# Ledger of designs, part 13: VHH binders against Actin patches distal protein 1 (APD1)

Target 1, 316 residues: Actin patches distal protein 1 (APD1), of Saccharomyces cerevisiae (p38281)
Amino acid sequence: MAFLNIFKQKRGDEASQLSAKGREEISQSIKICKSDDAANEHSCSGDCKTEIEEGEQAFAKLKIEHETPLLNSSKTPKIHFVVPTSQIDWQHDACLEDPKSVQYKISQWCDKNSAKFSNVGTGKTLNCAVSSLPKDIMDIDVMRGTKNNVLILPYFIWLNDLRSDDVEATLDGLVPDLLDENISREKLLETRPNVAVARERAFVFICSHTTRDKRCGITAPYLKKVFDSKLQEHGLYRDNSDYRAEGVKIAFVNHVGGHKFAANVQIYLRNPNTLIWLGRVTPTIVPSIVEHLIVPEEPTLPFPEKVRCIKKYQSW

## First folded at step 1 (VHH)

Design g1 (framework vhh_7w1s_2)
Fold by ESMFold2-Fast, scan of step 1:
Structure g1 (fold): chain B 316 residues (1-316), chain A 118 residues (1-118)
Amino acid sequence: as target 1 above (316 residues)
Amino acid sequence: QLQLVESGGGLVQAGGSMRLSCAASGFTFSSYMGWHRQAPGKQRELVAKISSGGTAYDDSVKGRFTISRDNTKNTVYLQMNSLKVEDTAVYYCAAKYYWGSRYEYDYWGQGTQVTVSS
């Protein structure tokens, strides 16, 4: 019970950093939970309780920045490309590690084209990230990094069999259509056999980039254990071999900026189509995030003071 | 070359037991392995599967069949007890890998015939 008392104390301190205007801003994208509901959630049952206790011990040893208000400390993406690597850590600049790789070519394309799309679509940035999502170990070009399947958020689609040499031509054609509000998903996919719907109800990305910051590497595995346990309780957990629709995939991602606010967690919900980017996420609050934000058909946000940015996208 | 080779099929009497084996070669052992069966004139159906998430069984075989694996031998097994005439089918071993965007059966064995006599 000691960590629940610590949680309540820290929650009170952090909540004071979120202004009434900030709460109103967040409420434009998602309903906020009553603070009592969030604080009174059970930590976990059985093994999950042990996982929270172990995680809180690990977190207690870290210097995490608690003074800065989090809201607007990050920017919502127009498009977030997520590249599977099967890795949980990467070199300091993960997307630039290999200039022949798909992620390198996507990152270069994003930099080149950011100004072109500045006034179209929802969100502010074009972003390329790498993740621990599994890559095809049987494909030699995939193992070399010159071919991959790329998750495109917030659109919940996979761009399959993308070769590094084809990135520019492919994205030049695809991205304007993605950002055109008059083009439906069905219409977009009609002429693109290499594009498939991602059938997950949510993706949860936890920054684990140890090479960039040890706090990310230390915190991410503990959070994942608690997320996995709570999702298993609800029948939503999917391992790398489970192809059932309407589940939740949890993966590690490279550095997202603001490592001083560890742990950083990006949650993409498919319906309603929303990104909730959280900082200062601890094992103790993960059950409440799962119960209020991920599991319900009508999601609610339990810790608005931990929001770094939030965006409700057009349903697609 | 990826290969799944089934063995252990044949003729058994109703009420008997049989163990099927599936040896995987030419690749790293898949985290997803399953057994399917197809009786004449019927569609292929899932019998049992094993993954990092655990095991699952079709209702018709629950309590009678057990799926297991030996990672050191790259082999998956189907132990079939209390066999019924209705279990007569060609049994297929299946393995899949995550392709980053889709989950599907990428590799199938050639099948092994199981015939249960009354």
Scores: ipSAE 0.000, ipTM 0.188, lowest interface PAE 13.1, mean pLDDT 81

Design g10 (framework vhh_7w1s_2)
Fold by ESMFold2-Fast, scan of step 1:
Structure g10 (fold): chain B 316 residues (1-316), chain A 120 residues (1-120)
Amino acid sequence: as target 1 above (316 residues)
Amino acid sequence: QLQLVESGGGLVQAGGSMRLSCAASGFTFSSYMGWHRQAPGKQRELVAKIDSGGTAYDDSVKGRFTISRDNTKNTVYLQMNSLKVEDTAVYYCAAGDYEVYWSGDAYDYWGQGTQVTVSS
C-alpha cells in the first residue's frame, strides 16, 4: 500500500518528463495505454503481491537516476544476436571471455561489418548479447562454447548448430539476405535447414550483469519473479523444458548500457514485430506491462515515460 | 551537450609513431568511445574502441595501436606504432552513451576528423 502511494508520486514526476513530441514519436510504433490506478492495484494478489512488496524493498536501497528523460537514451538494433549460456552473470566483457566461443566470433563479426550495413534495413546497430536462455548440456561442443543455437531478433529465428569456425562464412551469407526487404522468411529458410522459426509470442530480457553493475544483479531476480507469476496467471509462462508455441520466455541478458536507469528491460513482440526497451522498471509496474503490452493481441503501452527506445519492425 | 575535439594528426614516415588525442566535454568516461578511419574510396571502419568493459581493436591494427583514456582530462588517445602506408586515412573520434553495441551506428557524436598521412 505504502509502495503504491510512493509509486503514484514518482510516476507523476516521470510522466512530466515525456514531451508531447516524444509521446507522438512513441505513438508511431504503438498505442499508448490510458493510466488506470484501479487496474494496477487489483492486477496482483497472493504470492504476486508479496513478490512486488519484497522487490520494492530491495529497489528502495538502490540509487537510481530519476531526473533524465529516457526517450532516445538507447538505440534499436537492426539485428540482435542472443547467445544462450545458461548463466545469469558473466565476466565484465561477456562476449570476450573465450576467443573460441560462438559469441566472441559473432561480436567480432558485428564490429568488423557495422559500416557495411549502416544504411541497410531498419534499426541502428548490429548487437551480440549473451543470455540465461538454456544451452544443450548434453552436447560437448555446446558446453565448451564452440557450438550453439543463436536467437536472431527482431526476426524471431534460431540459427541452429552454429560453430565458432563457421561464424564468418555463415553471417556473411545470412545477414545480407536477412536485411534484404525483398527476401521473405520462406525463401530464407528454403536453402538453410539450420534456420528455424522461434515460436514464442514474446521474449523479455532483463539486464542481470552483476559483474558490470550491482543494481542490475539485485533488480533482475525480483523483476523476473513478478513477470513469471503474472505470466503463469495468463497461461503464457514457459520453463526451459516447455516447447509449446505462443508462450513468453523471460531471460537475463548481459550489460545493455545505461545502468543508472536500472532496471533495463527489453521486450520483443513477434506480432506486431516490435522492440520496446524500458528503463526504471520496478516490480510495481510489471503486472501492467504483462496485462497491457504482452497478453493482448493488440498491444498497448503503459508508462510511455519509461521508454528508452522503441521500434516497430517490418513483418517477417 | 557532448563535443569532441581531435588533435595530433599529420604527416609521418612509414615505421614511425603518432598519437591522436580526442578531448571530450559534456559527459563522463562511462560512455562508449572509439576511433574510426576512412581511406579515400573506402568505407569507414572501426579501428579501436574503449568502454567500461575494456578495449577492442580491428585485426589490421592489433598489436600496433593502443587506445587509452585519461579520466581526469576527459581525453581519449590512440597511440599508433609501426605505421604503414595503408594506415593513411582520415581518423574520426566518436562517442555514445551505449556500451552494448560494437557497431559504429551506436555513436551519437563524431569529431571533425583528423588526417593521418603515412609516406613511404
Scores: ipSAE 0.005, ipTM 0.330, lowest interface PAE 9.9, mean pLDDT 81

Design g11 (framework vhh_7w1s_2)
Fold by ESMFold2-Fast, scan of step 1:
Structure g11 (fold): chain B 316 residues (1-316), chain A 118 residues (1-118)
Amino acid sequence: as target 1 above (316 residues)
Amino acid sequence: QLQLVESGGGLVQAGGSMRLSCAASGFTFSSYMGWHRQAPGKQRELVAKISSGGTAYDDSVKGRFTISRDNTKNTVYLQMNSLKVEDTAVYYCAAQFYSGSWYTYDYWGQGTQVTVSS
């Protein structure tokens, strides 16, 4: 109860930071939720209530920056490569730990080629991230880091069986085709035996990079517990052994920038194809995010004042 | 509801040919169907895979093995030519129907033994 009253007051203060122009900008990508509906959905009982209360206690001890308006404090990528590592924390420069790894080669390729694609649309061109998504522990090349499957967003495809030595040739061919509006998904899949559709309805990435910033490491596990519980209520939760389509995968990701706005959460929806990047996400608002943004076939956005950037991509 | 049933395999002399079949029952093929093999004391490895995007092969079998599918019969085939003693293994059919990695399959067949004698 006390935390809900504090939350309502803080929510009112933060909402005043979002201008009418900013609200209209967001509304071009997604319908904004009615404030009363959003507030009601963040209440819960049982394990969910306990998880929220424990999380709020942990968050209250952290120095989070609350003064700066969030909208446009980050940029949407044209392509986001997400590499499974099965880890929840990484060295300071996560993609650069091992120069023989797939993620190292992708990161180098992104740096080399970002300028080449800067004239294609808007936003940050290319991004390579590592994640806690599982890698195949039975494959020795995967465990050595020299082979992996790479999730490519916002396209919702897996680039499978990618070897580190093949990264440059593979991406030199694939990326121009991905950015070409005249090439359909079906035609891309026909020409690419290593490319498969990612069947998840959404991916939720929470920054957990403790080595980079302790606030990320402290906040991420608490948010994941509440997301997991709410997704289980809707039959959308998928653990690492569950390959059923139309579920939601929650994973930890390395440093995304703006750790002063912890927690940072990146939500990719497959239909409509949208990235919603949120800052200052707290356990109390997670139920509302699940109920209004993730579960419905027609998503609506609660707490637009927490949007760092948003983009509705072209449909598949 | 989905089951993969392998057939073919057996004993063949080096330099010979063999064709493996994998029949899927219960529903239509996924985006990925593949053949893997496991030799005694070795790790299971990908041999060949097929999707709407085409085919891919392990370097050790390129030019010798061909994967194909018949959508009408819900069957995927592995044509193995110029067989070597080193091709001796249990061959497994696999299918990926939902959001998993290529290394993590939704369904596996029972395996079929291929023994190549010198």
Scores: ipSAE 0.000, ipTM 0.185, lowest interface PAE 14.2, mean pLDDT 80

Design g12 (framework vhh_7w1s_2)
Fold by ESMFold2-Fast, scan of step 1:
Structure g12 (fold): chain B 316 residues (1-316), chain A 119 residues (1-119)
Amino acid sequence: as target 1 above (316 residues)
Amino acid sequence: QLQLVESGGGLVQAGGSMRLSCAASGFTFSSYMGWHRQAPGKQRELVAKIYSGGTAYDDSVKGRFTISRDNTKNTVYLQMNSLKVEDTAVYYCARGYHWTSGLPYFDYWGQGTQVTVSS
């Protein structure tokens, strides 16, 4: 009970930080929940209740910045490359650990080409991230890091069997086609047998990069436990052996910036194609996020005061 | 309709060989295929895959099984040598698109073919 009372007070304080203009900006991308709907208690059985309580105790020990308004404290990418590593923590500069790796080559390509694609839209151009998504342990080149399968968001596609030495040629060809609104998914796949559709309903990325900031490392596992439990209740959780489409993948990602606003959560919805990047996410609000944003066919946004950036991308 | 049809299963003695075939019909060409198996009381497992980058095998079958394809016929084969009683399972041909958790995600599956290895 004490944590729910504290949550309601903190929620009221944070809500006052979101301006009418900011609320209108967010509403251009997604319908916002009524404040009382988002704050209403969502049923969370057994393990889920325990995980929320344990998580709130862990969060209470952390110094998190609560004074700064979050909206526009980050930028939406035009393209977000997510590289599986099976790790939940990385070296300080995660993509730069190994110059022979796929993520190193993608990161360098992004830096080299960021300005070239700046005219195509607004926001941060290109981003390369590593994730706890699993590597193919049956492939020796994947285990060495010189080959990988790369998730490309917001397009919800996998670029499979990408070798580090082929990154520049492959992305030089693929990326202009991805940014061309006249090229359909079917046409893109027609000449690219190594490109596949990602059929998840959503991806949820939680920053866990302990080496960059301990708050990220401490908060991320507690949030994942609550997300996992709540998604299991809805039949949307997918473990590593579950190949069903239309589920939700929860993964950890490297440093996303703004660690003082822990926890940072990036939610990519496939339909409508939307990135919602949240800061100050706590275990207590996870059930509401799942119930209002992830589960419904028509998503609605609880806690708009926690949005760092949001973008509704073109459907394809 | 898109369909995968397995053939070549049956009964074989331990130490013997068997070749499974998987014919794709209604398919636009796909370069990514796998063979899975499910033994009674066990989870389904990926045993072999073939894709543009090459082939890969589960440790339990490496050196004994060989996956190959004939792109002209849209057919994938699994050559199984030195068969063990533990290889007894229903074998499934599948077309893959995604990679997750050491196992590729597969979106089209065959009906399965029974392989029984007697002692």
Scores: ipSAE 0.011, ipTM 0.361, lowest interface PAE 8.7, mean pLDDT 81

Design g13 (framework vhh_7w1s_2)
Fold by ESMFold2-Fast, scan of step 1:
Structure g13 (fold): chain B 316 residues (1-316), chain A 120 residues (1-120)
Amino acid sequence: as target 1 above (316 residues)
Amino acid sequence: QLQLVESGGGLVQAGGSMRLSCAASGFTFSNYMGWHRQAPGKQRELVAKITSGGTAYDDSVKGRFTISRDNTKNTVYLQMNSLKVEDTAVYYCAATSYFLGYSWQPYDYWGQGTQVTVSS
């Protein structure tokens, strides 16, 4: 209960940082919850309550920046490539560890082609991230890093069996088609046997890059425990061996920038196709995020003052 | 609701051939499909799998069995040649609603099974 009182005070201070114009900007992408609905304690019992209490104790010891308004402190991607590594931490420049790897080649491709796509499609950047999503441990080329399956957001597709030597040719062909609003998903997939639909209702990425910033490494596991417990209550939790459709995958990602605003959480919803990037996420607010944003067929946003950036993409 | 329906099973003499078919309905055709079999008193085992990246086989059937797919018909096939008495089992078609290319069994959907009996 002491943490709930501290949270209410801090939330009041942060809420005052979001301008009326900023609130209107967010409302163009997602319906905002009524403040009473969002502020009400979504109490959990047993393991979930213990996980929130343990997480809040850990968060209380961290120096998190609370002064700066968050809205527009990050940019929405046109394309976000997410590469499975089965790791929860990486070297300082995660995508650059191994020049022979798929993620290295994608990262180089993104840098080379950012200007070419600056005025095409929805969003601002071409990003390559690594994640704790599982890689195929039975495939020797995957284990060596020279082959992987790559999640492409916000399109909710998997580019399967991508070899590092084929990255440039493959992305040169695929990316213009993805950004072309006149090409339907059905038409794009007709000639691309290596492209499959990602059937998760949502992906939740928590920055865990300890080597880059200890706050990321400390906060991410506590948030994941609360997300996992709350998603299990709704039958939406999927572990690394569970491939059933319409669930939610929680994964760790490398450094996303703005580590002073820990914890950083990127939520991709498939329908409506939306990225909600949050800063200053604490264990106490996770149940409300799950209940209002992730579970409903018509998502609503509980804590708009915590939005770093938000984008509603074209659904297909 | 995705449903997998196997056909083509039955009785065959040792050394013979048989083709099993698995038709997928009610859902977009999965990029990860496989054939499994279960003999009496044994655990279900992977026989063959097909992904967008290629095919893989259990050593016991390698060179004798061929898995293929017809994407226009949403059907996967198992061509079984040089059949042995030890191939006698109920054969199950399996599919994922989600494709990651894993070699371990992440199947969400299973067919009812089709009996294959190989006589000596």
Scores: ipSAE 0.000, ipTM 0.219, lowest interface PAE 13.2, mean pLDDT 81

Design g14 (framework vhh_7w1s_2)
Fold by ESMFold2-Fast, scan of step 1:
Structure g14 (fold): chain B 316 residues (1-316), chain A 121 residues (1-121)
Amino acid sequence: as target 1 above (316 residues)
Amino acid sequence: QLQLVESGGGLVQAGGSMRLSCAASGFTFSSYMGWHRQAPGKQRELVAKISSGGTAYDDSVKGRFTISRDNTKNTVYLQMNSLKVEDTAVYYCARSPYYYGSGSWLGMDVWGQGTQVTVSS
């Protein structure tokens, strides 16, 4: 009971940090839930309830910054490259561990080309992240890191068989076409057999980068357990071997910045094409996030005071 | 628009060899191609898969079957040697849009019609 009273008090304090202007800004990208709808108790299976309780106990031991307004504390990406590693933790500079790796070459390309694309497309940054999404263990070059399949968001496509030595030439050709609003997905795919549609309805990324900040490492597994259980209740959960369309993949990602606002969760919805980046996510609010944001055909946003950035992207 | 067409199936004596072909039409196939089979009364199973980095096989066929591809002809092949009666099944060619989906029938987005392989004792 005591943790629920603390949650209610913190929620009230955080809600007061979201200005009317900030609320209006968020409303341009997504409908906001009525406060009573977001606060409603959401039923879950016995596992889900236990996982929430265990997670809240773990979160209560952590010093999380609650005073700073979250909105605009991060930047929406123009392109977010997500590289599978099968790992849940990485070295301090995750993309820079191995100069021969695909993620190293993508990270370098993003740095070199940030200015070139500053006035093109929707969003602010070119970002390369690593994730716990699975590597192809039967491909020796993938296991060596010199080849990988790269998820490209917000476009919901896979760039398959990308070799580290080919990154510059491949991205020099692909990225301008991706940012060109006049080029349809069908047209882009016609000449690119190594590009495939990602058929998931959503990707959920939780920062788990323990080496960068212990709060990320402690919080991320507890949140994933609650997300997994709630998604299973709706038939949307997909494990590493299940690629049926219209499901949800939840994975861990490296450091996203603002670790003082743990936990950090990035939610990409395919339709409507939207990034919702949340801070201060706790086990207690995960059911509401799944129920209102991920499950409905017309998503609505609970807890807008937890938004770090949000962007509704143009039709692909 | 993308279609996969299998050929080369039929009846073969145990200990014999057979080569299956899978031709893709509509556009160049994905780099992730696989052969699956389904025996009467059993679940469909992955037999062999090919990516640009290499090949992988189910333990039941490893050393006997070889998967290969010709990208210029948009064709993938399954060379089957030392055939056993237990290899009798309908063989399906399939395309995977994801590297990690290539090891499972889940995540395949284009399937061929299937070709019957019958191995007699």
Scores: ipSAE 0.012, ipTM 0.359, lowest interface PAE 8.9, mean pLDDT 82

Design g15 (framework vhh_7w1s_2)
Fold by ESMFold2-Fast, scan of step 1:
Structure g15 (fold): chain B 316 residues (1-316), chain A 119 residues (1-119)
Amino acid sequence: as target 1 above (316 residues)
Amino acid sequence: QLQLVESGGGLVQAGGSMRLSCAASGFTFSSYMGWHRQAPGKQRELVAKIYSGGTAYDDSVKGRFTISRDNTKNTVYLQMNSLKVEDTAVYYCAAHTWGYSFQSTYDYWGQGTQVTVSS
């Protein structure tokens, strides 16, 4: 199908949208791959080749905006709360669906407190998202949404057994300590039995919010299949029941904005602690992302022209 | 389904050492695993735990017991040194899929292994 020639042409056109200043800005957070190195990672065999071909056929039917430069089209979060729902799609306003839910209370807290933390920590926003990460279906309060375990990024911690009625008091105490450079990770964990570290090497979130935009719903499953296959090749794939350290969790997330740049992918690396938020992600480039960005101990960024925002956070 | 199988228990003299093993099957290795024990006529108590952030121990075993994990074998170990008669109990391996708590409705427990310390 000549997908390599189409890929090279599209890459050339998009690469021309990234300015020298933009490239320098990205380089402050991560080392950029050489173009030849990124191209060499186009070796995908068996089922992975089939998954890429099927995905590219599905993507070809979609109207995706290719002309606008992506860099700074989104904002880096200061704190990103990710709430497990076990769902792959949500109502139009996912966090506001049920005012008794943990995600509703976190979303309200973020809106109320965004100005208070504007001058502290790294990043710009306080965000609450829902995800396809698993929730404990045997716990009646979890099933009703009034209790959950909440992933807090970029800190790679779980805030466990958080009840909706306790959200305000808990976050009022926890968030100032998270943003305080003088409080060590050891001290934070020592004083809080409900806080545990997340030992994943990375989290990869793909926007799948179909009720917001059909392109997100169509693209996300195809991308996940290619990510899953490449991670399995490296022994890094973890299903919803597998909590072994140093693996990678792929999950779907609700609406992230900029659906015209589908697919939207947020990659959180634990070490060095970095968010890479990409737009226009296609099945063809997923192998290169896994091989250069996720697998190596020293990550390098292929396709910097696809970065919507990037931030290297303080390690702790 | 996650299953936990303990091994390595038995009879040992006071002052001796013993290592317990807990093998996890079902391709699920919890982020939070621990060893509990129950002596005759007493409630089950936490002895040691291992989680993504580190380890913790009950005061009665600090400096004597060490918990460790081999991710390649999906096995957690409890190395018991300087054993006392008071350490006599059935030892249980436990896994919790979330956080610090073994009190959730999603906890997994092994069947237990007897450790008897003679004077």
Scores: ipSAE 0.000, ipTM 0.174, lowest interface PAE 13.7, mean pLDDT 80

Design g16 (framework vhh_7w1s_2)
Fold by ESMFold2-Fast, scan of step 1:
Structure g16 (fold): chain B 316 residues (1-316), chain A 119 residues (1-119)
Amino acid sequence: as target 1 above (316 residues)
Amino acid sequence: QLQLVESGGGLVQAGGSMRLSCAASGFTFSSYMGWHRQAPGKQRELVAKITSGGTAYDDSVKGRFTISRDNTKNTVYLQMNSLKVEDTAVYYCAKLYSGYDWFSPFDYWGQGTQVTVSS
């Protein structure tokens, strides 16, 4: 029971960091849970309770920064490319490890073109990440890194069979159309047989980049165990071989910045199309996140004090 | 040119078994492979898939159907056990690209093989 008292105290301290203006900013993107609904921990039995207890013990040994307010400590991308690697850890500069790889070419394209697609100023609007999502290890070009399927968020589409040599030409054509509010999903897909709809109701990405920061590597597996258990209770869990629609995929991602706020969790909801990026996520709050944010058709946000950034994107 | 040739369909009584084969040529046999079916008046549905990550099945066939492949022979199989009248459909072998496409023009389809399950 000791970890429950520590959690309640830390949560109370963090809640005081969210200003009324910050709460109003968040509420423009998502309904915030009433304090009564979010404050109560969802009861967890059997393996799930054990997983929370083990995770909290691991978290207690880590130095996590609790003083800085989280809101606006990160920025929402216009486009987030997520490249499957089947790995849970990467070299320090994950996308730059192999200059012949699809992720290297996408990362270079993003750097070259981010300013072009910014409204004004120097803000980075395009992001390339690698993930533990499965790649076809039986495909020799995929294993060499020169071909892959790329998840494009927040659009919930897959860009299939993308070759590293074709990245520049493909993205030069695709990205302006994705950012054009006047181009419908149907029109985008009509001319692009290599683009397919991602049928998941949500993606949950947990930063696990151990090589970049050990706190990410230690925290991520414990959070995933609790997410997996709670999603299984709701029939929404999908392992890497389960392709049924309307489920939730949990995956690890490379460095997202702000590792001092471990654990970092990025949640993409398909409907309404929203990114919720959370810091200081602990095993104890995962059940509440699943029950209030992920499971309901009309999501509500528990623990708004843990939001690093949030954006409700255009429906499409 | 990619070719997929299905075989093994036919008439079978309810409760019986049948094995479908799909011979693939013209590409590296290391990508996602699957079996779709289309019953009269229904849309095509993916019933079984094999990838580097393992196998996946539609709930309607889980426990009854088994997908496998022989990389040496460049062939995918669908073993169908405990067949039901509701399994009556044209079965199509497909090369899948992402594993998420239910009806993609990128899925390379064979000609199909008819399976008819009688009461």
Scores: ipSAE 0.000, ipTM 0.195, lowest interface PAE 15.4, mean pLDDT 80

